VHH binders against Prephenate dehydrogenase [NADP(+)] (TYR1). Designs and how they scored, part 13

Target 1, 284 residues: Prephenate dehydrogenase [NADP(+)] (TYR1), of Saccharomyces cerevisiae (p20049r14to297)
Amino acid sequence: KVIGIIGLGDMGLLYANKFTDAGWGVICCDREEYYDELKEKYASAKFELVKNGHLVSRQSDYIIYSVEASNISKIVATYGPSSKVGTIVGGQTSCKLPEIEAFEKYLPKDCDIITVHSLHGPKVNTEGQPLVIINHRSQYPESFEFVNSVMACLKSKQVYLTYEEHDKITADTQAVTHAAFLSMGSAWAKIKIYPWTLGVNKWYGGLENVKVNISLRIYSNKWHVYAGLAITNPSAHQQILQYATSATELFSLMIDNKEQELTDRLLKAKQFVFGKHTGLLLLD
Key: E = the ipSAE of ESMFold2; O = the ipSAE of OpenDDE; V2 = 0.75 times the mean of E and O plus 0.25 times the DockQ between their complexes.

## First folded at step 5 (VHH)

Design z04 (framework vhh_7xy4_2)
Fold by ESMFold2-Fast, scan of step 5:
Structure z04 (fold): chain B 284 residues (1-284), chain A 123 residues (1-123)
Amino acid sequence: as target 1 above (284 residues)
Amino acid sequence: QLQLVESGGGLVQPGGSLRLSCAASGFTFSSYYMAWVRQPHGKGLEYIATISWSGGSTYYSDSVKGRFTISRDNAKNTLYLQMNSLKPEDTAMYYCAKLSYRPGSSLYHFDYKGQGTQVTVSS
């Protein structure tokens, strides 16, 4: 069987190399205008590079669209109709609703839709990292088994979710965290605070060190990650809006000197998050 | 061309109920998160509730949770707010708003706020 990868960004390339190293036949493409450059760059790669997604679609039994979330609809509209009978199609974006909508709209009805998301960055060892597999539409039972067999080479901890469950968890664990640190950084920039200054050992360790490291990681990501998490994910919109609302409400209590109401809100949050099972959460 | 028209406000006694409506036109209503916000006389805007474009997800401020219900009818381009167990503190001008997240902003922007509908809860 042949695995096709459309998009050779960081995650697409990681998948292509892992699958070829495991002995799978892999064919890849990226933007046609870069074909000659990419062919030279990947001359020693074990995967086969082809000019466009039509060639990938026509030859593959399983296709992974590893493209920006905002572009998934356009790319699937172009290459999706070229998919073979019984092809398994999925994506590798951080938000699943736009993928599912594009796949349902543009793929032949005889294609199965099974999509994945590795919950880690492209430079992290995949072993033991969470990998979400979403079996959205499969007419053939062997399709789900095949996807699992391909993904086994990553040695990831597989998690099975619906796309709705995935988007809610992503909004909660990633989109809100990104929004919080992006908004904090934006605020520092506007009021001209530079938090990395170590003039008096003020930022030496503890929470300051954690804050610096999280901010550096978030701001080192490409802006398309934030677009995918926020703009195209309705679950993220709701979570981010609640975060912003809560921040505004807390600020209102602070400026009005409503200490008892502020304390009550914080204690209710602590009870919900850290009440009975305090020892289950680790932060390092 | 883009318009939001609120209606359904009025004078009610504490413990009473009102249903507000917002008729939307000039944009693809089913593609946007919608919200209700209110402004008491002489005070700032207060967020009340938000609903996702499909109606499948809703969020409420703590002050109205359990008393107010936001809903929408995408076929009719209409947003609703069912208000129960009304309190004098709920007295305000009520506005519906279209939400968007602007690139480079940490907060949602209320793109359109209509003329509003006055809700007065007598003591």
Scores: ipSAE 0.000, ipTM 0.103, lowest interface PAE 21.7, mean pLDDT 79

Design z05 (framework vhh_7nfr_2)
Fold by ESMFold2-Fast, scan of step 5:
Structure z05 (fold): chain B 284 residues (1-284), chain A 121 residues (1-121)
Amino acid sequence: as target 1 above (284 residues)
Amino acid sequence: QVQLQESGGGLVQPGGSLRLSCAASGFTFSRYYMSWVRQAPGEGREWVSSISSSGKYTYYADSVKGRFTIARDNVKNTLYLLMDSLKSDDTAVYYCARGSYQVTGKYFDYWGQGTQVTVSS
């Protein structure tokens, strides 16, 4: 069986190397205009580099589209129809709705759709890290077993979700965090505060250092990360709205000097946060 | 005509055990992944476990790993769920479903009628 990878960004490259090291036959492509440069760069790689996704699609039994979510529809529209009968196709994007829509629209009906998402960065050891596997459309029972056999080399903690569950959990855990810090930074800009600027007799430490690190990380992202987490994920809208509502409610209690109601609200939140998940907060 | 019929549910105390069965008919049972999906009162459906057509590969939700065991008998066309160390949070209607583990039911093409499991002292 041949595994195809379309897109040799950091995660695509990680998968290609892990699969070849495990003994799988792997063929890869990236943007055709970079073929000569990439062939020279990866001359010693164990995977085979080909010029385009048509060649990957025609030869592979399992294909992973490791491309940006905003580009997945265009790329699947181009290369998806070249997939052979019985091919398993999936992606590795952080938002699954665009993948599923593209796969359902452009793939031959004879293709199975099983998509994945490694919930870690490419420089992290994959062992024990969460790996989501979504069996979206599988007319061949062997397909799901095959995907699990390929992914076994990562030694990841496998989590099985629908794509709807994946996108909801991603919205719950990431979109609100990004929205909160983008909102905070926007507010600082409007009132002309530069909280991470060192001045006379000032220094970073404790909570301020954490705030600076999170803010810089979030604002250093390319705009399409924000689009993927908020604009293109409908599940994110309700979570962001709830955050905004809660912030406004807390502010109202503060301005009205309703100390008992504020305390009750915060104690209920503390009870929820430090209940059954106390240990997990300390393992970050 | 495809039919899936669950049995084995009931009332059990916390820490107890139950064995659920699902009798399948009207299709070649040995060719399909089979799954257990549950629905707690007032909640959505939650995928619990899946087993491959051969029985060689089994998959579990994190909430039940180490406590539940899925099994199948392809000669008897029966799917099983062995539930140990039951918790009050396991209280739900348990459904047998043909297909992998898609909790939304989108790619489960047939469902049983469900069997009630109540874990309460």
Scores: ipSAE 0.000, ipTM 0.147, lowest interface PAE 19.4, mean pLDDT 80

Design z06 (framework vhh_brivekimig_d4)
Fold by ESMFold2-Fast, scan of step 5:
Structure z06 (fold): chain B 284 residues (1-284), chain A 121 residues (1-121)
Amino acid sequence: as target 1 above (284 residues)
Amino acid sequence: EVQLVESGGGVVQPGGSLRLSCAASGFTFSSYWMSWVRQAPGKGPEWVSSISGSGKSTLYADSVKGRFTISRDNSKNTLYLQMNSLRPEDTALYYCARSYKVTGSRYFDYSSQGTLVTVSS
């Protein structure tokens, strides 16, 4: 069996190397205009580099589209129709709705759709890290078994979700957090405030140190991660909007010195989010 | 040949408990989401609960949250539904179903017979 990878960004390259190291036949491509440069760069690689996704699609039994979420529809529209009978096709983006829509629209009906999302960065050891596998459309029972057998080399902790469950959980747990820290950074940049000085953070420690680390991690991501997390995930839109509205309302209460209303609102939120055990679980 | 065989139904009084079992064969059980679906006489089917292939993710209908627990034993190819605090409204034929998604919709492959749960007296 041949595994195809379309897109040799950090995660695509990680998968290509892990699969070839495990003994799988792997064929890869990236942008056609960069073929000659990539051929020199990956001359000693164990995978086979080909000029375009048509060649990957025509030869592969399992294809992973490791491309930016904003480009998935265009790329699948171009290369998807070249997929052979019985091919398993999936992506590796952090938002699944755009992948599923592209796959359903452009792939032959005899292709199975099984997509994945490694919940870790490309520089960490994959062993024990979470890996989501979404069995969206499989006409062949053996397809899901095959994907699991390929992914076994990552030694990841596998989690099985529908694409709606994946995108909702991502929106519920990650989209607001990212929006909040991106908003903070944008605000600091706009008003020309450096959010920490060496002296202040030396003495404050604790929460200030955590703030710095979270901000660095979020701002170290490439912009397409945020596009996939928020722009292309409708589940995130309402939550981000509510976050912005709530932030504005809280600041309005602060500016107007409405201490009792502010306190009541915060206590209501605390009760809803944490309920019982707040002192034992959060304030330990 | 995919086979799903439900068991464990019966007659119980309100507030009682039952544990349903589903023996699966003919497919790689651990690779599929599994669900429980019920159908009361004269009504359409109602989804009750789902569990991921690994057993790590579970979903419940609002009507059964806190009362029912779905679980599975992949070594025995068996799905379970622990039903506590049963109510007359829980009276139905309960079906074990293999779950999959096609074109934005969730589909269920389930047994033709089901197992009857009656909550009365």
Scores: ipSAE 0.000, ipTM 0.092, lowest interface PAE 23.9, mean pLDDT 80

Design z07 (framework vhh_enristomig)
Fold by ESMFold2-Fast, scan of step 5:
Structure z07 (fold): chain B 284 residues (1-284), chain A 121 residues (1-121)
Amino acid sequence: as target 1 above (284 residues)
Amino acid sequence: EVQLLESGGGEVQPGGSLRLSCAASGFTFRSYYISWYRQAPGKQREWVSTITRGGSTNYAESVKGRFTISRDNAKNTLYLQMSSLRAEDTAVYYCAAKSYTVYSGSTFDYWGQGTLVTVKP
């Protein structure tokens, strides 16, 4: 059996190397315009690099789309129809609704849809780390068993969820962060300030660079990611409401020039989050 | 110790309905991803439907709109309501459980003995 990886970013590369090290036949591709550079870069790799996703789709029994959420629909629309009969197809994005919509829309009906999400970064040892497996549409029970057998080489702690359960848990843990940066971006748009103009080119890093990178990542998602993170999650509503309330209280102290009360509020927050690792939060 | 026991099978005419039950014991039912599978004579085992511990459901295309999976965690029981039955639905139906969280390697799957459904005109 052949495993296909479409997308050789950090996570796709991790999977390709882990699977080849475990003895699986692996075929990979990324953007066709970079084929020559990638061929040179991965000349010593144990996986086979091919020019495009059509070649991956036509040869693979199990395909993982390791691409950015904003690109998943376009890429699956292009390469999905080339998938052979009985192929298992999944993704590795952190937001599952866009994957499922793309897979349901563009894949042949005889393809099984089983998608995964490793809940860790690409530089972490995978052993004992959580790995979500979502068996969304599998005509054949052996498909689910096959995916588990492939993923066994990661030695991860496997968690079985629906895509709805996955996205709800993700929204519950990230709701306020996304709400905060969407609010900032909305404010910038209203006052006609562009953070990339003020940040990256003018200030050469610092907090502005961090702000720009987080904002670009959050705003690069499609609208249904925001819907999934906030609109359909009652837990997210309460967290966002608390954030809004706290922001309003701090703003009121600032506008009323109540410096001591503001200082007291901020020092109490700092004390609450105090720990031995505080200095590590400043290291990029 | 661990047991999944299916019931509710039998003979029905095309267009008829049946409700299958799967009674679970010996493990924490509410923590498991539970599925229905079927195996027709001379064929490979085929997935029918799955329900997660949270109650979300998935169905094989061949049964969408005709079958409904549900669970009762208080009774440790899984159900499959089958309607508009066809000759092609004739099979032994199996209940299967996977742990919500397992370490890699398929060591903790539990399967029932099966219940026969026969659709005869």
Scores: ipSAE 0.000, ipTM 0.122, lowest interface PAE 20.5, mean pLDDT 79

Design z08 (framework vhh_7ubx_2)
Fold by ESMFold2-Fast, scan of step 5:
Structure z08 (fold): chain B 284 residues (1-284), chain A 120 residues (1-120)
Amino acid sequence: as target 1 above (284 residues)
Amino acid sequence: QVQLVESGGGLVQPGGSLRLSCAASGFTFSSYYMTWVRQAPGKGPEWIATIYSGGRTMRDDSTKGRFTISRDNAKNTLYLQMTSLKPEDTALYYCAKYSYQVGTSLFDYRGPGTQVTVSS
C-alpha cells in the first residue's frame, strides 16, 4: 500500500520520514511552483516527490493533507476529486471542522475519512506524545486498523475522539491559553512594559520562569497557529468570550476597591479547582 | 444487548505481570474486531491493541513487546497479557467493540472496566 502526503511543511516531513523509515511506500508533493527546488533538496530522501497533489491522489491508498487549516478547503477542492476508490483521507490540522467540511464536500463518497492530529511540535521525539485519531467516515472496518498500523511507527499515545470532541477540547486547552497570553503580551507592548525586565527579585522561584517561558514559546509560534486555534475554530469563540468576561469582572472589582468581593471570587475559584483537581504536587 | 465485562486487574509491583479478561455477550463475538483501551485519571482514552476475528493483531508501539492481545472465540472472551509493568501503565482498562458508526467515538464501553495499579 502507498501513503500520500500533500504538504511538506515541518509535520508533513516528519510523517514522510517516519513512514519511509518504517518501510512504507510514501509519495509526497508540495506547491508545484517549488517542484524543481524540492526535487533537488530531497534527491536523497526515501520518499518519492511528485509535481502535484493530483499525482499523489491518483496513486495513494491513504492520504494525509498536511497543510494549514485556512488552505485546506481550496487544496482538497483541487486534489480531492482525484482520489482513488476506497482511499483513506485525512488531515493533520489543529482545527478539524474545516477539514471535515472540505472532505465531505469534495471527496468521492467511496473514500473513508480518518483524520489525525499529533499534539506536539515537529522537532519533538514522537514517542509517548499524544496523537488524536478521528474516524469520521469509515465504510471499511479495515481502514481504521490500517491507519493505526501506519501511525504505530510514531510510538505515540493514541486518543480517539469525534471531530466535535477534538475541537471543543482544543478550544478549552489551547485556544483560550494562547488568547490569554497574546492579550497580556499585546497589553505589555502597547504600554511599553515588560514585567520581567525591571524589578526582578532574585529571591523569587520558578513561577516567574514558567510564565516567561510560556510567553516566549507562544510568541515564537508562527501567526497561522493562532489563526487556526481561534479564528477557524468556532468552539473557541465561546471560551475566549468567557475568559474576557471573567477578566473584565475581576478588573471591575479591583478598580472599585471591592476587596471582600474580589477575595470571595478568588476563594471560590480556588476551592472549585482544588476540590476537583487535587492532583497538584504540594511541597512543604 | 451488547455487554462487555472486564476482570483481572489489581495492584502489582513494577516489573510484574497481569492477565486481563473481557467476557462478551449480546453479539456474534467471533465476527467483530475487539480492542483494549486504557484511561488514566485526568487523561483521554489510549488505544492499546486490536485483534481481528482471525487472530491477527495490531498494537500500539509504546506497549508492544510487553502486552499481548488474544481471543478465545469459543468462550467469547478477549485477553490482554501484560508483562514488565511500569508505573505509567496505571489506568482503568476497557474492553471495546469496534464501531462502524460515522461521527461517533469508535468504541462502545460496556461495563465498568478493570483497574490496574502499578506501584511499589
Scores: ipSAE 0.000, ipTM 0.103, lowest interface PAE 23.5, mean pLDDT 78

## First folded at step 9 (VHH; framework vhh_enristomig)

Design d1 (at its last look DockQ between E and O 0.04; V2 from the best seeds 0.00; counts 0 for: pae O 15.7 > 2, unsure alone 61.3 < 65, placed apart)
Fold by ESMFold2, look of step 9:
Structure d1 (fold): chain B 284 residues (1-284), chain A 123 residues (1-123)
Amino acid sequence: as target 1 above (284 residues)
Amino acid sequence: EVQLLESGGGEVQPGGSLRLSCAASGFTFSDYEISWYRQAPGKQREWVSTITSGGSTNYAESVKGRFTISRDNAKNTLYLQMSSLRAEDTAVYYCAKDSGYTPGWSGSEFDYWGQGTLVTVKP
């Protein structure tokens, strides 16, 4: 069994190294135009570098497309038809709808589609981190178990979802929460005040440091990644609209001086969101 | 907006030296690895050297021992000290910043590149 990786960005490289360290045969490519450069850069790597995705696809039993979401359709259209009969194919994009559509459109019909999304950055230890596995199309009974066995070397916490569930959860947790922090930053910029610059004692312990650090990270050159996620994920649009509506409703209660109604709504939301929580909270 | 501005190119005799600079703005320079690439006429762009946020360096075999990459985080500036220059070093030199958190197609159009500075080593 041979694992193919198309795309040697940070996550593709992480996967290639983890799989080869676990003893899997791995063949990789990126853009053909960069083959000589990448061959020199990765001369000592355990994985085999080949010139293009045709060479990966014709040799691999499991292919992972590790490419940007904006490129997924083009790259799959180019290399998907070269896949062997019965090959398992998946990707690593953060928004699964366009990826699934590309696979359904361009892959041979006898390919299985089992895709993944590591919910962490490439500089983080994979152990214990969430790994979404999406079994979209399994025509061969051993395909899903094979993918699970390959992914086991990451030592991640495996989470099984449909692509619809994944995109909904991503909108609820990543796109919307980042949009909220971006909105706070733009509001602060408009009134020309950043609250945490007023004094050292205004930064209380761990929780305030977490808020400051999240704000800095979202605005420190990562904003275009998360803004792009929100733009390309239709489920994120719905949740961002709901966020804006809820913020407006709370504001209306505040200016109408309806303290009891505001309190009742927040207590109901607390019960719904955290009412079944039995563990420690962050920084406990 | 991310901006990378290369400078320091010019004409030089074989065996000569040049120091290239890349002024960076629009991002937290100290958090990111930055690379030098070059492209000779009619050839593919090739990687030259990388320096990580922690200061670790790596070099293409063709330049190892002759080129030194460095960074000054206080000035948001990347440098490439080139010595023992040869005719095959003639190229437009670019500094480049990766786009950050992946997944993505390596060498994607979302990587940030400067406009380049021409280095010509006379025959």
Scores: ipSAE 0.012, ipTM 0.243, lowest interface PAE 8.3, mean pLDDT 79
Fold by OpenDDE, look of step 9:
Structure d1 (fold): chain B 284 residues (1-284), chain A 123 residues (1-123)
Amino acid sequence: as target 1 above (284 residues)
Amino acid sequence: EVQLLESGGGEVQPGGSLRLSCAASGFTFSDYEISWYRQAPGKQREWVSTITSGGSTNYAESVKGRFTISRDNAKNTLYLQMSSLRAEDTAVYYCAKDSGYTPGWSGSEFDYWGQGTLVTVKP
């Protein structure tokens, strides 16, 4: 069996190397205009580098499109039809809707669609990290078994979701995280008091550590990427809008000195989120 | 407009000392955390030291005990006193300021950077 990877960005390369190291045959490409450069750069690589996605598609049993969500439609439109009969196709996009739509639209009908998403950055060891596997369309149980076997080499924690579930979860994670960053960061900026500037201990533990870690998580991984993802995911977009609306409404209640209404709303939210939970939320 | 201007770089022998300065303008200097970063040839930019608005300091492990970050709020100036310099300290040193929305102890993106000053440690 041969694994094809279209796109040799950071995650594509990560997968290429991991699969190769595990003993899989791997054939890769990136943009055709970069072929010469990449040929030189990866001269010592064990995976095969070819000029374009057609060559990958014709030779691969499982093709992983490792491209940005914004480009997935175009790229799949270009190379998708070149998939050999019976090929399994997947992607690595963080927003699956565009990816799935592209696959359904441009892939041959005989292609199975099993896509994945590692929920970590390219510099993070895959071991123990969450890996989403989406069995969207498969004619044969063997297809899923094969993909599962391939992905097992990452030693990741496999999670099986639909693309809808995936995108909802991703949206929630990204939207909430982004909103938290903006909210807390803005608050700190306004009052000019920061947990890390108080001069006693940067790490007080508890909620303060959570705040700082959320901020660091976003910023250390390029905040604009998170923002981009949030914008690209329609569910995330809606959540962000809702967040903004809710924040505005809460603020209005505060300004209007509507204490009871504010309290009721917050308690309702508390009940929704925490239910009957009365214990500690953090490890103390 | 926020401006950061580094100075004080130069050539120094191993074991020597050098003092860098960063002149800041365009913002209330005393209210913000400010940091030093450095980038060696062929290497990624790395965090060196940070001083908070409250005066707390932190250092990369590689420079701890050798470098001292300080600030003069009256002069809107950040300093980096370097001692016991090593060849591996050779780099362009940058002054960096964030907007306050992110922790300053990250080696990633900052909103404001100076042009840098070159420090070369060689015999």
Scores: ipSAE 0.000, ipTM 0.216, lowest interface PAE 15.7, mean pLDDT 85
ESMFold2 (binder alone), look of step 9: mean pLDDT 77; pTM 0.762

Design d2 (at its last look DockQ between E and O 0.07; V2 from the best seeds 0.00; counts 0 for: pae E 9.8 > 2, unsure alone 55.7 < 65, placed apart)
Fold by OpenDDE, look of step 9:
Structure d2 (fold): chain B 284 residues (1-284), chain A 128 residues (1-128)
Amino acid sequence: as target 1 above (284 residues)
Amino acid sequence: EVQLLESGGGEVQPGGSLRLSCAASGFTFSSYEISWYRQAPGKQREWVSTITSGGSTNYAESVKGRFTISRDNAKNTLYLQMSSLRAEDTAVYYCAKDSGYDILTGSPGWSGSEYDYWGQGTLVTVKP
């Protein structure tokens, strides 16, 4: 069996190396225009590098598209039809809806769809890390078993989800959190008061550290990528809308001096989130 | 704001040496992989060298044994020591910051998309 990887970004490369090290035959490509550069860069690599996704697709039993969610449709449209008969196809996107849609739209109907998502960065050891496996469409039990065998070499904690479940879970971490902490950061900027400048005696608690760190992470990265993912994820739409609505409602209560209603609402939220917890949430 | 500022470029004779610097600011320098790229006139940008956050290095075959990439985390500075320079080394040299990975929203990407910030470049001209 041959594993094909289309896209040699950080995660693609990680998978390529892991599979190769495990003894799998691996054939990879990236953008065709980068072939010469990558050939040189990965001259010592054990995986095979080819010029384009057509060459990968024709030779692979399992193809993993390792491309950005924003590009997945175009790339699958280009190389998907070149998939050999009976091949299994998956991806690594963090938002699965566009990926699944692309697969369903552009892959041959005989292709099985089993996609994955490692919930860690490319510089992190895969061992013990969460790995989502989505058996979206498989004609044969052997297909799923094969993919499981391949992924087993990562020594990750395998979690089996539907793409809908996956996207719901990721939305919980991506959408509302991004909106909230971006808002916080913006507020800090507007008032010209920043947690990290106020002294160690005020903003050093566990929860405060989390808030600050998450905000800083958002601003340290390409915010448009976050926004793109949030926009692409249907579950994210609902969360963002709810967030905006809740924020507006809370502010309205404040402006209207409705103290009791505000208190009740906040306590209800507290109960929902924390339940009977009365201790420290973190090391604060 | 993330900033990368290359310096040290200039004209040098074949066989000469030159040291480039890339001053980084606006991010935790020590936590990121940094790379050198170069672009010759009329040619595509090409990878030259990379140094990981852990200090591991890699080089293009064309510069291997002649160039040395290094970093000073205390100074937030990336270096490229070039020796035995050749005419074909003439190019604008760029430093590039790795985008890193956010576990919350991270997704794989194509080669070349791993870098989110580039410097303006510094010109190296190798002429007799």
Scores: ipSAE 0.007, ipTM 0.270, lowest interface PAE 9.4, mean pLDDT 86
Fold by ESMFold2, look of step 9:
Order: C-alpha cells, then structure tokens, then sequence
Structure d2 (fold): chain B 284 residues (1-284), chain A 128 residues (1-128)
C-alpha cells in the first residue's frame, strides 16, 4: 500500500519521514513550480517526490492533505478527483469542518474519509503526544484498521473523535485561551504599560515570565491564524462570550469583597476541570 | 509594490452575466497561480476559482458550470466570466496572489503559506 502526502510543509514532512522510517512507501508533492528545488532539497530523503498532486493521487491508497484550512477547499478540488477507487483520504487541519466539507464535496464518492490532527508542533517528538483520529466515512471495513496501523509509528496517544467533537473541544481549549492572552495584550496597550518595560528592572516570579513569554509568542507570530480560529468556528463564539461573562462575574465578586463566594466559585470550577488530576501542574 | 485591482462589478438581474477583471502589477504574473474569492454580507470569505501558471482551472461547486476563470499573461490580467447569476452570488469579489516559495527558508509554500495580497474587491449585486 502507498501513502500519499500533498503538502511538504513542516507537518507534512514530519509525517513523510516518520512513515518512511517505519517502512511505508510514501509519495509526496508540493507546488508543481517548486519541483526542481524540492528534488535538490530532499535528494537524500526516503520518500518519493513527484511533480504534482495528480501524480500523488493516482498512485496512493491513503492520501493526507497537509495544507492549511484556508487552502483545503481549493487543493482538494484540484487533486481530489484524481484519487483511485476506494482511496482513504484525510487531512491535518486544526479546524475540521472546512476540511470535511471539501472532502465530501470534491472527492469521488467511493473514497473513505479518515482524518487526523496531531496536537503538537512539527519539531516535537511525537511519542506520547495526543493524536486525534476521525473516522468520518468508512465504506471498506479495512480502512480504519489500516489508518491505525500507519499512525502507530508515531507512538502518539490516539484519541478518537467525530469532527464535530474535535471542533468543539478545539474551540473550548485553543480559541478561547488564545483570545484570553490577546485580551491581556490589548489591556496592556490601553493602560500603556508593556511587559518589556516592567521586566527590565523588576523581579518577577517564574509564572509571570511564562505568561509574558506566551503572550509575546502569540503576538509576534501568526496572530491572524489565532484570530481566524476564533472567527471561523461558531462554537468559539459562544465560548468567548462565556469567557467574557465569567471574567466580569469574577471581577464583580472581587470589587464587592465577596471573598467566600469567590473562593467557592473557584473551588467548584477547579473540581470540575481538575477533579481527577493529582499533583502540581507547573513548577515555581 | 504588488498591486491587484479588481473591476467589472455592478448590479445585474438574476440569470444575467458579468465579467470581472483583475489587473496585476509588481510581480511576474505568469509564474503564479491566481484565485478569485468572494465575501457575502455576514459570511466568511470563500474560495471561488483558481487558475494555475500552466492554465489548469478549478472551481467551487456552487459556481461550477456558471463561472469561467481565465488569464492573459501578456496583459497581466485575471478574468472571471460569470453567467446565470443568482441572488446568492451577491458578494464582494477579490483576486488574490499566493505566496511564492520562500527561498530563504527553503520551505514549500502550501502548508503554512498565506496569500500575499488581496485586492480591494469589486461588488457584484444580483437583484432579488
């Protein structure tokens, strides 16, 4: 069986290398106009590089679209029709609804749809990291088993969800937490105090440094991606509204000096969120 | 200075036709794929059509058979011929140039790649 990867960005390359190291036959492409440069760049690679996604699609039994969500519809529309009968197709996007819609719209109807989301960056050891696997459409009984056997080489902690469950969990955990850090930056701008000016001459605890570093990372790179996640996921709208409401409620308890009520609210939330967790979550 | 300038929008009756143009400057137009996107009031921007540097075309399902994308590399111009227009085609239409291969990093452009530049758009209104 042959695994196809369309898109050789950092995550696509990670998958290609992991699969070839495990002994799978892998055929890859990126943009056709970069083929000659890619041949040079990956001359020592174990995977086979081909000129375009038509060539990947006509030869592969399992195709992974490793492209950004904003491009998924265009690229699947272009290469999806070249898929072999009964091919398994999936992607790697962090918001699954557009990906699933593209696959349902443009793939041959005889294709299976089993898709994934690695919950880690491309420079991280995959072992022990969460890997979401979404069995959206399986017409052939062997398809799910095959995808599981391919993904086993990552040695990740496999988590099985529907795309709806995935998108809701992602909205609840990724979009709203990033909105919180962006909101802190906006508050700093309004109050005209920046963490850099405070950090030069002041002692800070380890936790404060972590919060500042996360905020700087979010603001310095790809902030439009995180804002796009909040805008494009309808479940994120509800959770961001709930975040704003909860922040206001907690502030009201603080200025009204309702210490016991504040403590009870926070303990109840802690029990709900961390009720089965023991030990410290962070050092310092 | 990369510039994309859309034109040709306007009001039409249902079933009517329009031809949109996108004049491009500041880059080697013939070497890049170029796309049309649209954004209806209150909706997310959505992909409409793409034409590659080699002339291959593709279309969103909602417009397939009604819209035709083309390019004139001598004039650095992208076109969208729109026929059988419907009320749901009412939107601002944008042309967009993809980011190229980033030679300094050596990374291919699809994963993590975003469009360099969007035009200001041209409004198409299909009367109810």
Amino acid sequence: as target 1 above (284 residues)
Amino acid sequence: EVQLLESGGGEVQPGGSLRLSCAASGFTFSSYEISWYRQAPGKQREWVSTITSGGSTNYAESVKGRFTISRDNAKNTLYLQMSSLRAEDTAVYYCAKDSGYDILTGSPGWSGSEYDYWGQGTLVTVKP
Scores: ipSAE 0.006, ipTM 0.341, lowest interface PAE 9.8, mean pLDDT 78
ESMFold2 (binder alone), look of step 9: mean pLDDT 74; pTM 0.731

